# VH-VL binders against b1a7s3r263to410: the designs that were tried, part 25

Target 1, 148 residues: b1a7s3r263to410
Amino acid sequence: VTIVYDTMHYSTQKMAHEIAEGIMAEGYDVEMFFLHEDERSEIVKSILDSKAIAIGAPTINDEPYPSIGDLMYYLKGLRFERTGIKRKAVTFGSMGGKGGTPASLGKDLGEYGFDVVDTCEVYYVPDEEENKACFKLGQKLVEEAKKI

## First folded at step 5 (VH-VL)

Design s8 (framework fv_ponezumab)
Fold by ESMFold2-Fast, scan of step 5:
Structure s8 (fold): chain C 148 residues (1-148), chain A 117 residues (1-117), chain B 112 residues (1-112)
Amino acid sequence: as target 1 above (148 residues)
Amino acid sequence: QVQLVQSGAEVKKPGASVKVSCKASGYTFTDYYIHWVRQAPGQGLEWMGRINPSGGRTKYAPRLQDRVTMTRDTSTSTVYMELSSLRSEDTAVYYCARLYGSYFDYWGQGTTVTVSS
Amino acid sequence: DVVMTQSPLSLPVTLGQPASISCKSSQSLVYSDGNTYLNWFQQRPGQSPRRLIYKVSNRDSGVPDRFSGSGSGTDFTLKISRVEAEDVGVYYCMQGTHWPYTFGQGTRLEIK
């Protein structure tokens, strides 16, 4: 399972960590990428080798994070809808205002040929319950991926 | 309680190799990048490289890339930094540090490496 | 690589007086998300560096109010309003905007 996120604000990073814990609790391997630290080509290769992905980004001024938009455009070009396998996906992110990035990313991934299982969005200071929701999101992702 | 515990001091001759360990505890080892930073006596901090414990992927400072190797062992939650072809100017305190967002939140206690004939 | 330049390199200060350290970057530190990832670290004699300030002006937990950070773009300042004996050490600025991460050369704060 491949998790990709991009934010230097800690809330979305914390969500990525919780999702990873949920995946690992079910006995599955996870490879996590931070767009600021990792190359897009390496991320794409990991996605191609995975049955499930999680993509995260915060909402900034009611717009998606720019670097994640670049990744999404690249994923569109790979034409996953032309394969015989429909990979599972979830999207996640934090917000300080209106939000909407996880839902937007989920819609796009669905159009790119992924089976989007769920999305999750929290305010910048997620509470304990919101962290548990992210953990469960990871578990749900791998449960759905087992059906592939 | 998050802790990064490093191996003990090393004394090496020029041309030798040294391998420093950094054992993590108190958090999920694979969730955080580990960076290595060194400090020569009386001098500033120099970034050496980093490893992603999840996949083992590394990035090294260009000046050191032909001599430095970083690895990890997920079963022991330990990161290793090996520096080869040691020179006197490699004498320094070597630190491991955990990356959280855009800054280092926890640091190891440091490992003194002395290179002398 | 982004070059981080600190001034002064040596800062003798009388107890109770203010201290100010400058940090200049060779490139803008504003990231694509609009944030500026400029951090300050304190290293007391014989200790590992300690995070002091992140994103220009935000104090880390447990850092006294006498420490403040300011600046934008390429010019940043760390201020200590009333220097105390425990503030002796070396202060480093660090940028997290551009990979690889880079540090300033350090400023030694000494009580005179």
Scores: ipSAE 0.016, ipTM 0.614, lowest interface PAE 8.2, mean pLDDT 80

Design s80 (framework fv_ponezumab)
Fold by ESMFold2-Fast, scan of step 5:
Structure s80 (fold): chain C 148 residues (1-148), chain A 117 residues (1-117), chain B 112 residues (1-112)
Amino acid sequence: as target 1 above (148 residues)
Amino acid sequence: QVQLVQSGAEVKKPGASVKVSCKASGYTFTDYYIHWVRQAPGQGLEWMGRINPSGGRTKYAPRLQDRVTMTRDTSTSTVYMELSSLRSEDTAVYYCARDYGSYFDYWGQGTTVTVSS
Amino acid sequence: DVVMTQSPLSLPVTLGQPASISCKSSQSLVYSDGNTYLNWFQQRPGQSPRRLIYKVSNRDSGVPDRFSGSGSGTDFTLKISRVEAEDVGVYYCMQYTHWPYTFGQGTRLEIK
């Protein structure tokens, strides 16, 4: 399972951590990428080798972070329906204002050939219930990926 | 309390290899990248490379990529930096530092490597 | 590689007076996400480097208000409003927009 997110916001990093814990609790390995640290080609290689992905995106001016946009554009070009399997996906993110980025990314991933099983968005800093929801999201992603 | 604790000083002959360790504690090991930076006596800082502990993926400075190898052991929360074919100009203090996007917020105490001619 | 040039390389200052260090990059440090990835580090004698500033102007936790960073594109400045005795050391700028990461040569701050 491949998780990709930006580290600019502590809240999004905390969500990624909880999702990873949920995935690992099911006995699966997780590879996590930070968009600024890793080249798009390395991230895409990991995604191609995965049955499931989780993409986390902060919101800037009620828009997706530009580095996420670049990744998404590349993923669109790869036409994942050609790989013979429909990978599972979830999207997540934190917001301080209007929000909506995880839902928007989920819609795009669905159009690019992924089976988007859920999305998760929290306001500012996740509380205990929201942290538990992220953990469960990771477990759900794995359960759905097992069906491939 | 976040700590990065490095292995002790090394003295090596030209042509040998050295392997320096950096043990992390006080945080989730796989959540942060670990970078290696060295400093020759009286000189500035030189970035050597980094490892993502989550998948073990590395990226090295081009001038060092033929001689440097970075690995990690998740069971001990330890990162290793191995430098081969040592030369006198590799005499330096070697530092590990953690990063998550832009932070470089904690550094190890440094490991002195002396290459005698 | 991106070349980082600091000036001055030696900076003698009188206690209580301001000090400024310049850092220039051979290429723009603005990343595709609109952020500028430039750090400033302080290294006191015999110690590991300590981060002072990240992303041009953001001060690290525990760093006194007298330190400030500014700049854009290729030209950056670290300013100390009132130099204290504990500020003696070498200051480095570092870019992490472009691989490989590169540092300036360092500026040695000394009390006159």
Scores: ipSAE 0.110, ipTM 0.714, lowest interface PAE 5.9, mean pLDDT 81

Design s81 (framework fv_ponezumab)
Fold by ESMFold2-Fast, scan of step 5:
Structure s81 (fold): chain C 148 residues (1-148), chain A 117 residues (1-117), chain B 112 residues (1-112)
Amino acid sequence: as target 1 above (148 residues)
Amino acid sequence: QVQLVQSGAEVKKPGASVKVSCKASGYTFTDYYIHWVRQAPGQGLEWMGRINPSGGRTKYAPRLQDRVTMTRDTSTSTVYMELSSLRSEDTAVYYCARDYGSYFDYWGQGTTVTVSS
Amino acid sequence: DVVMTQSPLSLPVTLGQPASISCKSSQSLVYSDGNTYLNWFQQRPGQSPRRLIYKVSNRDSGVPDRFSGSGSGTDFTLKISRVEAEDVGVYYCMQSTHWPYTFGQGTRLEIK
C-alpha cells in the first residue's frame, strides 16, 4: 500500500501515520512518501505496483497544496483505467477554513480509474476520535484491496 | 524517548570502504527519513544524503553519489551508510539525523572515521 | 547548489548582551507549498548538532524563548536576546528547500 501526502502544521502527517498504523495492524507493508522529500517518478512507480493508495493534502487558501496538484496531473496522464485492475483509494486531509480537498482529490482519482473507498477530513489538528477514524480508514482500505 | 545510536569509531586506510550504522528507537522507524551529515575536523557540516526507511529510497549529494550507499533493515530499525574509495579528506565525524519535513529533529552521537596511511 | 552565507563567522559577545547572526541564500528558499525551509542548528563543543529553529521562526521543544528566528526569501536572522554561558558553540543555518541540502559555514559564538 502506497501513502502519499503533504502537510501543514503536521496535521495531515498525523493522519497519514494513523492510516499507516491501521494498514500495518492488518499485517501489510506500507510505503509512505512525503512530497517535499521524494521524487515524483518513484512515487508513481510505487503506486503502479500497489493495489491500494492513500493520498493526503491540507487545504490551503481553499485549494489543495500545489505539490499534490502536480502529482495528480501526472497520475491523470498515466491512464490507470487501462491497467485492467481497479486500485482502491482513500483521500485525507486537514483544513483551517472551507475545506474540501479530500473530496476533490477523491473525485479526480475516480475519474483517473481508481475505486475511491472513502475520504476523511479534519479541522486543524485531529483529536483522539479523529485519529482512531484514520486508523480504521487504513484497515478499511486494506479490506477493500483484498477483493482485487 | 527517541534515540539514534551509532556504531563505534573506525580507522581505515586510503582506498578502503567504511560502513556506519544508526539504530533508531522510541518511534515508528518508517515514519521518518534518516539523513547523514559529516563534519571534518575543525570544519562545518556537509549533507551527504538521506534514506526513506519506508521503501529504502535514497537521495545522495552529487559529489558523493558514486561512492556513497545508504540502506536500512526494518527488522532492526537500523540505517547504514557505506562510503567507498576512502581518501584522507573523508576523515570526519559522521552523524545520522532523523527528519520529518526536512528539519532534522534528533541526531545520533556521531561516529569518528579516520582515514590514514 | 544553493550557497548559504553566514555572517559574522566569529561572534564574541558579553554575557547578558544580545547577539545576531545573518544567513543569506543564493536562491529563494520558498518551496512550492508556500513554506520556507530554513533551519538553525547549535553545536556545542564536543556535541552533536541540535536543532534550534525550523521553518524560519519555529522554536524547537526545549529551546529557550530568548532564541528567535526571522526572515524571508533569501535573508534570515537568528537572534539571542540575552546571551548565557551555555550558548557558546557554533551556529549553522541550513536550507532544505532545494536538493542537495546545504549548510552555512557556521558562526562561532564566544563569551568575552
Scores: ipSAE 0.082, ipTM 0.695, lowest interface PAE 6.4, mean pLDDT 81

Design s82 (framework fv_ponezumab)
Fold by ESMFold2-Fast, scan of step 5:
Structure s82 (fold): chain C 148 residues (1-148), chain A 117 residues (1-117), chain B 112 residues (1-112)
Amino acid sequence: as target 1 above (148 residues)
Amino acid sequence: QVQLVQSGAEVKKPGASVKVSCKASGYTFTDYYIHWVRQAPGQGLEWMGRINPSGGRTKYAPRLQDRVTMTRDTSTSTVYMELSSLRSEDTAVYYCARDYGSYFDYWGQGTTVTVSS
Amino acid sequence: DVVMTQSPLSLPVTLGQPASISCKSSQSLVYSDGNTYLNWFQQRPGQSPRRLIYKVSNRDSGVPDRFSGSGSGTDFTLKISRVEAEDVGVYYCMQGTRWPYTFGQGTRLEIK
């Protein structure tokens, strides 16, 4: 399972951590990537080798970070809908204002050929209940991936 | 409290290899990258490479990529940096540092490696 | 590789006086996400480097407010408003915008 996020925003990192713990609790390995530290080609290769992905982005000025947009544009070009394999996906992110990035990313991934299981958005810093929700999101992603 | 504790000083002959460890504590090991930076006596800092403890993926400085290997052990929260074919120019203090986006917020105490014949 | 150039390399300062260090990069340090990954580190004699400033102007927790960072694009400055004895050491700028990460040569701050 591949988790990708581009964060200097601590809240999104905490969500990624909880999702990863949920995945690992089900006995699966997880690989996490920072877009600005990791090359896009390495991230894409990991996604191609995975049954499930989780993509996270904070909202900045009501838009996702540009680097997430670049990855999404590249994923669109790969035309996963043509392969006949429907990988599972979840999206997540934090916001301080209007929000909507996880839902928007989820819609796009669905159009690119992924089976989007769920999305999760947190206002500012996740509390204990929201951390538990992220953990369960990771477990849910793995359970759905078993159906592939 | 976040800590990075490195292994002790090493003295090596030219052509040997050295393996330095960095043990992390006080945080979730897989949430942060670990970078290695070295400093020759009286000189500045040189970035060597990094490892993502989640998955173990590495990225090395181009001039060192044929001699350096970074690995990790998640059960002990430890990162290793091995440098082979040692030269006198590799004499330096080697540091590990924690990162989550080029911030380098915590550093190990350093490991002195001396290469002499 | 991005070349980071510091000036001056040696900075003798009278206790209580201000100090200023320049850092110039060979390429713009603005990343595609709009952030500038320029950091400043302090290394006291015999100690590991310590982060002072991240993303140009953000002061790390526990760093006195007499330290400030500023700049944009390729030109950056670290300023100490009033130098104290414990500030003796070498200061490094560092870019994390492009691989490989690179550091400036270091500026040695000494009390006169």
Scores: ipSAE 0.006, ipTM 0.620, lowest interface PAE 9.0, mean pLDDT 80

Design s83 (framework fv_ponezumab)
Fold by ESMFold2-Fast, scan of step 5:
Structure s83 (fold): chain C 148 residues (1-148), chain A 117 residues (1-117), chain B 112 residues (1-112)
Amino acid sequence: as target 1 above (148 residues)
Amino acid sequence: QVQLVQSGAEVKKPGASVKVSCKASGYTFTDYYIHWVRQAPGQGLEWMGRINPSGGRTKYAPRLQDRVTMTRDTSTSTVYMELSSLRSEDTAVYYCARDYGSYFDYWGQGTTVTVSS
Amino acid sequence: DVVMTQSPLSLPVTLGQPASISCKSSQSLVYSDGNTYLNWFQQRPGQSPRRLIYKVSNRDSGVPDRFSGSGSGTDFTLKISRVEAEDVGVYYCMQGTYWPYTFGQGTRLEIK
């Protein structure tokens, strides 16, 4: 399973960590990428080798971070609907003002040939209940991926 | 608490290779990148490269690409940096540093590598 | 490679007085995510570098508030409002916007 995220305040990293813990609790290994640290081509290669992905981004000025937009545009070009496998996806992110990025990313991934099983957005820093929701999101992603 | 503990000092001859280790503790090893930075005596800091412990993917400084290799062992939470074809100019203190978004928030104590003939 | 230029390279200061270090980059450090990855590190004699400031102006929790960072685009400043004896060392700016990451030459702060 491939997790890709970007964050301004580390809140999205905390969510990514919990999602990864949920995935690992189900016996799967996870490869995590932080967009600023990794090249798009390496991330895409990991996604192509995976049956499930999780993409995370915060919202700024009612828009996703440009780095996430760049990745999404690249994913659109790969035409995943042609691979014969409908990969499972979840999206997640934090917000400090107006939100909506995880839902927007989910809609786009669905159009790109992914089966988006859920989305999650938290206000500022995730509390204990929101951390549990992220853990469950990881478990749900794996449960759905097993159907592939 | 977060700690990065590096291996001990090395003395090598020109043409040899050196392998420095950096053992992480106090956090989830795969959640953070590990970078290597070196410092020649009396000189500034030079970034060498980094590894993502999660998948083992690396990125190296262009001038060092042919000589540097970074690996990790997730069972021991340890990162390795191997530098080959050593020259006197490689004499430096080598540091590992934990990173998330280019912050370098925790550093190892440093490993002195001396290349002399 | 992005060139990071610090000035001054040698900074003698009187105890209790303010100090200021400039850092200039050869190109804008604003990343595509809107963040500016300009960081400041302190290296005391014989020690590993220690992060003081990240993303231009964010101070680490253990760093005294007499340290502050500011700037935008290509011009950045680290200020120490009142220099103390423990501040002796070399200060480095670093950019993490472009690969490879690059550091300034370092500014040696000494008590005169």
Scores: ipSAE 0.153, ipTM 0.720, lowest interface PAE 5.7, mean pLDDT 82

Design s84 (framework fv_ponezumab)
Fold by ESMFold2-Fast, scan of step 5:
Structure s84 (fold): chain C 148 residues (1-148), chain A 117 residues (1-117), chain B 112 residues (1-112)
Amino acid sequence: as target 1 above (148 residues)
Amino acid sequence: QVQLVQSGAEVKKPGASVKVSCKASGYTFTDYYIHWVRQAPGQGLEWMGRINPSGGRTKYAPRLQDRVTMTRDTSTSTVYMELSSLRSEDTAVYYCARDYGSYFDYWGQGTTVTVSS
Amino acid sequence: DVVMTQSPLSLPVTLGQPASISCKSSQSLVYSDGNTYLNWFQQRPGQSPRRLIYKVSNRDSGVPDRFSGSGSGTDFTLKISRVEAEDVGVYYCMQGYHWPYTFGQGTRLEIK
């Protein structure tokens, strides 16, 4: 399972952490990438080798982080819809205002051939209930991926 | 409380290897990158490379890529930096630093490595 | 490699007076996410570096408000409004965008 996120907000990082814990609790390996730090080619290779992915980004100025857009454009070009296997996906992110990035990313991933099983967005910093929701999101992603 | 605790001072002969450890505590080890930065006596700071503890992926400074190796042990929340083929120019204080998005918010106390014949 | 150039490299200051350090990058430090990855560090004699400012102007927890950062693109400034004895040390700017990460040469602040 591959988790990719980009953020300068602690919130999206905390969400990624909880999702990873949920995945690992089910006995699966997680590879995490911070888009600002990691090479796109390494991230893409990990995604190609995975049955499930989680992509996270906060909503900034009512738009997704531009770096996520570059990754998404590349994923579109790979035409996953042609593979005959629908990889599972979830999207997540934090917001300080309008929000909507996880839903927008989920729509795009669906068009690129992924089966988007859920999305999650929190206001600023996740509270205890929201942390638990992220943990469960990770478990749900793995349970859905097992059906492939 | 966030802490990065490094191993003790090392004295090595030219051509030897040194392995410095950095033990993290007070936070979730896999949530933050760990970078290594060195400082030769009287000189400035030089970035050596970083490791992502989550997947173990590394990036090294091009000048050091053929001699440096970074690894981690998630069971002990420890990062290691090994530098081979030591030369007198490698005499420096070596620091580990925690990073998320290039912030370098916490630093270890430093490990002095002296390379002398 | 992105070259980070600091000036002055030696900065003698009278206690209580202001101090200013300039940092210039050879390339823009504005990332595609709209953030500028320019950080300032302080190293007191015999100590590990500590972060003063991240992303140009954000002061780290515990850093006195007499420290401020400003700038954009390729030109940045660290200001100390009133220098105190504890400020003696070397100050480094650092870019965290372009790989490999690079530091300025360092500015030694000393009391004259």
Scores: ipSAE 0.007, ipTM 0.629, lowest interface PAE 9.3, mean pLDDT 81

Design s85 (framework fv_ersodetug)
Fold by ESMFold2-Fast, scan of step 5:
Structure s85 (fold): chain C 148 residues (1-148), chain A 117 residues (1-117), chain B 112 residues (1-112)
Amino acid sequence: as target 1 above (148 residues)
Amino acid sequence: EVQLVETGGGVVQPGRSLRLSCAASGFTFSDYYMHWVRQAPGKGLEWYARINPSGGRTKYADSVKGRFTISRDNSKNTLYLQMNSLRAEDTAVYYCARDYGSYFDYWGQGTTVTVSS
Amino acid sequence: DVVMTQSPLSLSVTLGQPASISCRSSQSLVYSDGNTYLNWFQQRPGQSPRRLLYKVSNRDSGVPDRFSGSGSGTDFTLKISRVEADDVGVYYCMQGTHWPYTFGQGTKLEIK
């Protein structure tokens, strides 16, 4: 399972880690990428090798991070609808004000040929119950991926 | 431009219920987390309830769990607080607050709830 | 719960003089993302709270530059470089790093 996220000021990273714990609890390996630092070619290769992905983006100044937009453009170009596999996806993100980025990303991924099984948006500092929700999101993602 | 207006406060007897409303304007209400914060007479601020943008997730301070319910109607740009089994210690000014940036960037004017016999 | 302790609880200042309010937390407020979610609020008599500063030192729109915030970890300070009559009120620190969110007791600022 491939997790890709970006954050500079808010707490999308904590959500990514909780999702990864949920995936690992189901006995699967996770490859995690931080868009601010990781190479695009490594991220794309990981996604191509995965049946499931999780994409995370915070809402900063009421807008999604530009790096996520770049990634989404490449995912559109990969034409996943032409494969024999309908890959599973979830989107997640934290917000410090205006939200909606995970839902918007989920809509786009659905149009790109992914089966988007859930979307999660939480306050910029997740509490214990929000961390549990992220953990369960990871479990749900891999349970759905098993059906491919 | 951003405005939050609380209504529904009043004097009530112990054990009764009361429903507060907070009318939002000047921003896209459905995109924001919302909170209720109270202030007892002559005391400090105490956070006690939060609701996510869709209304599907709520969080409460232990002191009000099971008695208070936060909810929202995004079509009406309105936040609610249903207060049941009211006690004397619930006497306070109740504020609704919006979250934009980092916790409680805009507050309403408050509505007073007095629980007494 | 994280306990937020303010000092002093009451402060009287001559107009034009500086004022300083301290806030201490029982635990570090540095979050795993490197940010410190420590905010300062002002409440003038008979009015609603107004946020002055967020994440220690960032000033909200419309807040005069005579207000500044500093600190790290568990020790934080709100400073007013030159107190004006409009500054009368109660000041609260608040933390959002740890659940549940907690406020300090408040510091009452009065003019001599």
Scores: ipSAE 0.007, ipTM 0.585, lowest interface PAE 9.8, mean pLDDT 81

Design s86 (framework fv_ersodetug)
Fold by ESMFold2-Fast, scan of step 5:
Structure s86 (fold): chain C 148 residues (1-148), chain A 120 residues (1-120), chain B 112 residues (1-112)
Amino acid sequence: as target 1 above (148 residues)
Amino acid sequence: EVQLVETGGGVVQPGRSLRLSCAASGFTFSDYYMHWVRQAPGKGLEWYARINPSGGRTKYADSVKGRFTISRDNSKNTLYLQMNSLRAEDTAVYYCARGYYHSGEYFDYWGQGTTVTVSS
Amino acid sequence: DVVMTQSPLSLSVTLGQPASISCRSSQSLVYSDGNTYLNWFQQRPGQSPRRLLYKVSNRDSGVPDRFSGSGSGTDFTLKISRVEADDVGVYYCMQGTHWPYTFGQGTKLEIK
């Protein structure tokens, strides 16, 4: 399982860590990528090797980070539905204002050939219940991936 | 009991190569990031390389990029470091160490070290 | 790279007395997940390093409570409340927040 995210503040990374904990609690390996540190080629290779992915980004000034947009356009070009395997996906992110990034990313991933099983968005910083929801999102992702 | 045992060190001439091994036991090796850290005689600790649980992702310190390659074989619970184009400055005790990126549990267990001496 | 600076470079302590070691980082060690990845290690003469503390103040299993860690941001302290003979060695702070991981230069603790 591959987790890819970008963040300016703690919030989206806190969500990514909780999702990873949920995945690992089910006995699966997780590879986590931070877009400002990791190369796109490494991220894409990890996604191709995974049955399940989680993609996260905050909504800043009512738009997602440009780095996430760049990755998404590259993923569109790979035509994942041609592989004969429909990878499972979840999207997540934090927002301060209007929000909507996880829903937009989910819609795009569905068009690119992924089976998007859920999305999660929190207002600013996740609280205890929202951290628990992220943990469960990770568990749900791998439970769905077992069906492939 | 968690154990890490390094082997493969020795005395080599500049420009030669060595391959170090680290045998792990007492834990699920494939669940952990693994690292190589070195210590020159009478000097401090320096991190050089890490590898993720699956073996698909590696990171290196700038001083060894292109010369050192970290790898692992999870079926044998073994970590490797291939060292090419060795220099006098690479003389050190080499430790393997266990880590876990997400929890802040970096280098919670260390091996006993293996000595590499690069001399003419 | 993040520079980790320890002080003092060496200290001599009488058995049973306290010891304190400082560690300063050139950048904040608060990671984007809200955690501070500052660790302390002990290396006894002729032995491998052993981790004492992680995330500033959390003790590893088997580490006596006379060892404590404190600090935030860029300034950190390791304290030994009552020094014992087995505490002789070199102590290192280390940051895991920024790539590459970096260690302080070490502080040698001796018994008078």
Scores: ipSAE 0.000, ipTM 0.500, lowest interface PAE 14.9, mean pLDDT 80

Design s87 (framework fv_ersodetug)
Fold by ESMFold2-Fast, scan of step 5:
Structure s87 (fold): chain C 148 residues (1-148), chain A 117 residues (1-117), chain B 112 residues (1-112)
Amino acid sequence: as target 1 above (148 residues)
Amino acid sequence: EVQLVETGGGVVQPGRSLRLSCAASGFTFSDYYMHWVRQAPGKGLEWYARINPSGGRTKYADSVKGRFTISRDNSKNTLYLQMNSLRAEDTAVYYCARHYGSYFDYWGQGTTVTVSS
Amino acid sequence: DVVMTQSPLSLSVTLGQPASISCRSSQSLVYSDGNTYLNWFQQRPGQSPRRLLYKVSNRDSGVPDRFSGSGSGTDFTLKISRVEADDVGVYYCMQGTHWPYTFGQGTKLEIK
């Protein structure tokens, strides 16, 4: 399972870590990438080798964080519909105003050939209930990926 | 133009239930967090319920947990509040409000709920 | 819960004169993203609330520049440079930095 995220503050990062814990609790390996630190080639390779992905970004000026948009453009070019399997995906993110980034990313991933299982959006910093929901989102992603 | 119109208020006896609706127009309803805020007669504003864009996540003030349920139907551009086990202290004008930029940028006209015997 | 305290609770002003309303929070309203989520609302008699200012000093579209907001940390002020008859109503400050969201008790503005 591959998790890719970007964040200006640590809210989306907290969500990514909780999702990862949920995945690992089910006995599966997770590779986590932070877009500002990791090479795009490594991220793309991990996604191609994975049956499930989670992509996260905050909403800035009512739009997805720019680095995620760049990644999405490359994913579109890879034509995942040609691989013979339909990878599972979830999207997540934090917001301080207008929401919609996880839903927007999910729509795009669906068009790129992924089976989008769920999306998760948190206002500001996740509280205990929201952390638990992110953990369960990771478990749900793995459960759906087992059907591939 | 952004519009929010509340309906469903009225006079109801203690212990009964009432369902409020808020019809949204002039914006993409499914993109926004929505809130319910109330105002008791002659008193100030009090927030008590929030729902995320998809409808899957809700938050409530402690005073209404277990009694009130916020929900939405994005296909109908409508926000709902199911109010159970009503008490005299729930008497108020109920406003729906949109969340954008920094909380409550647009409000509805309000609908009056009176709980009396 | 964060307590929001407004002062004065009632204010009478002559037309054309300035008005000032204070709002104090029991905790700092600076959020981890560096923003201060302090909003001001106006409620005219018999009407729904209308947001005037967000993030301390940003004026909503259609709000006259007679309205201005200032402050930082825990102390905030709403100023009306020249009060007009339509300004009669109750003004509320509100914080969104800490959950649950809380409002001040309101300040009633009346014309002398």
Scores: ipSAE 0.000, ipTM 0.496, lowest interface PAE 14.2, mean pLDDT 81

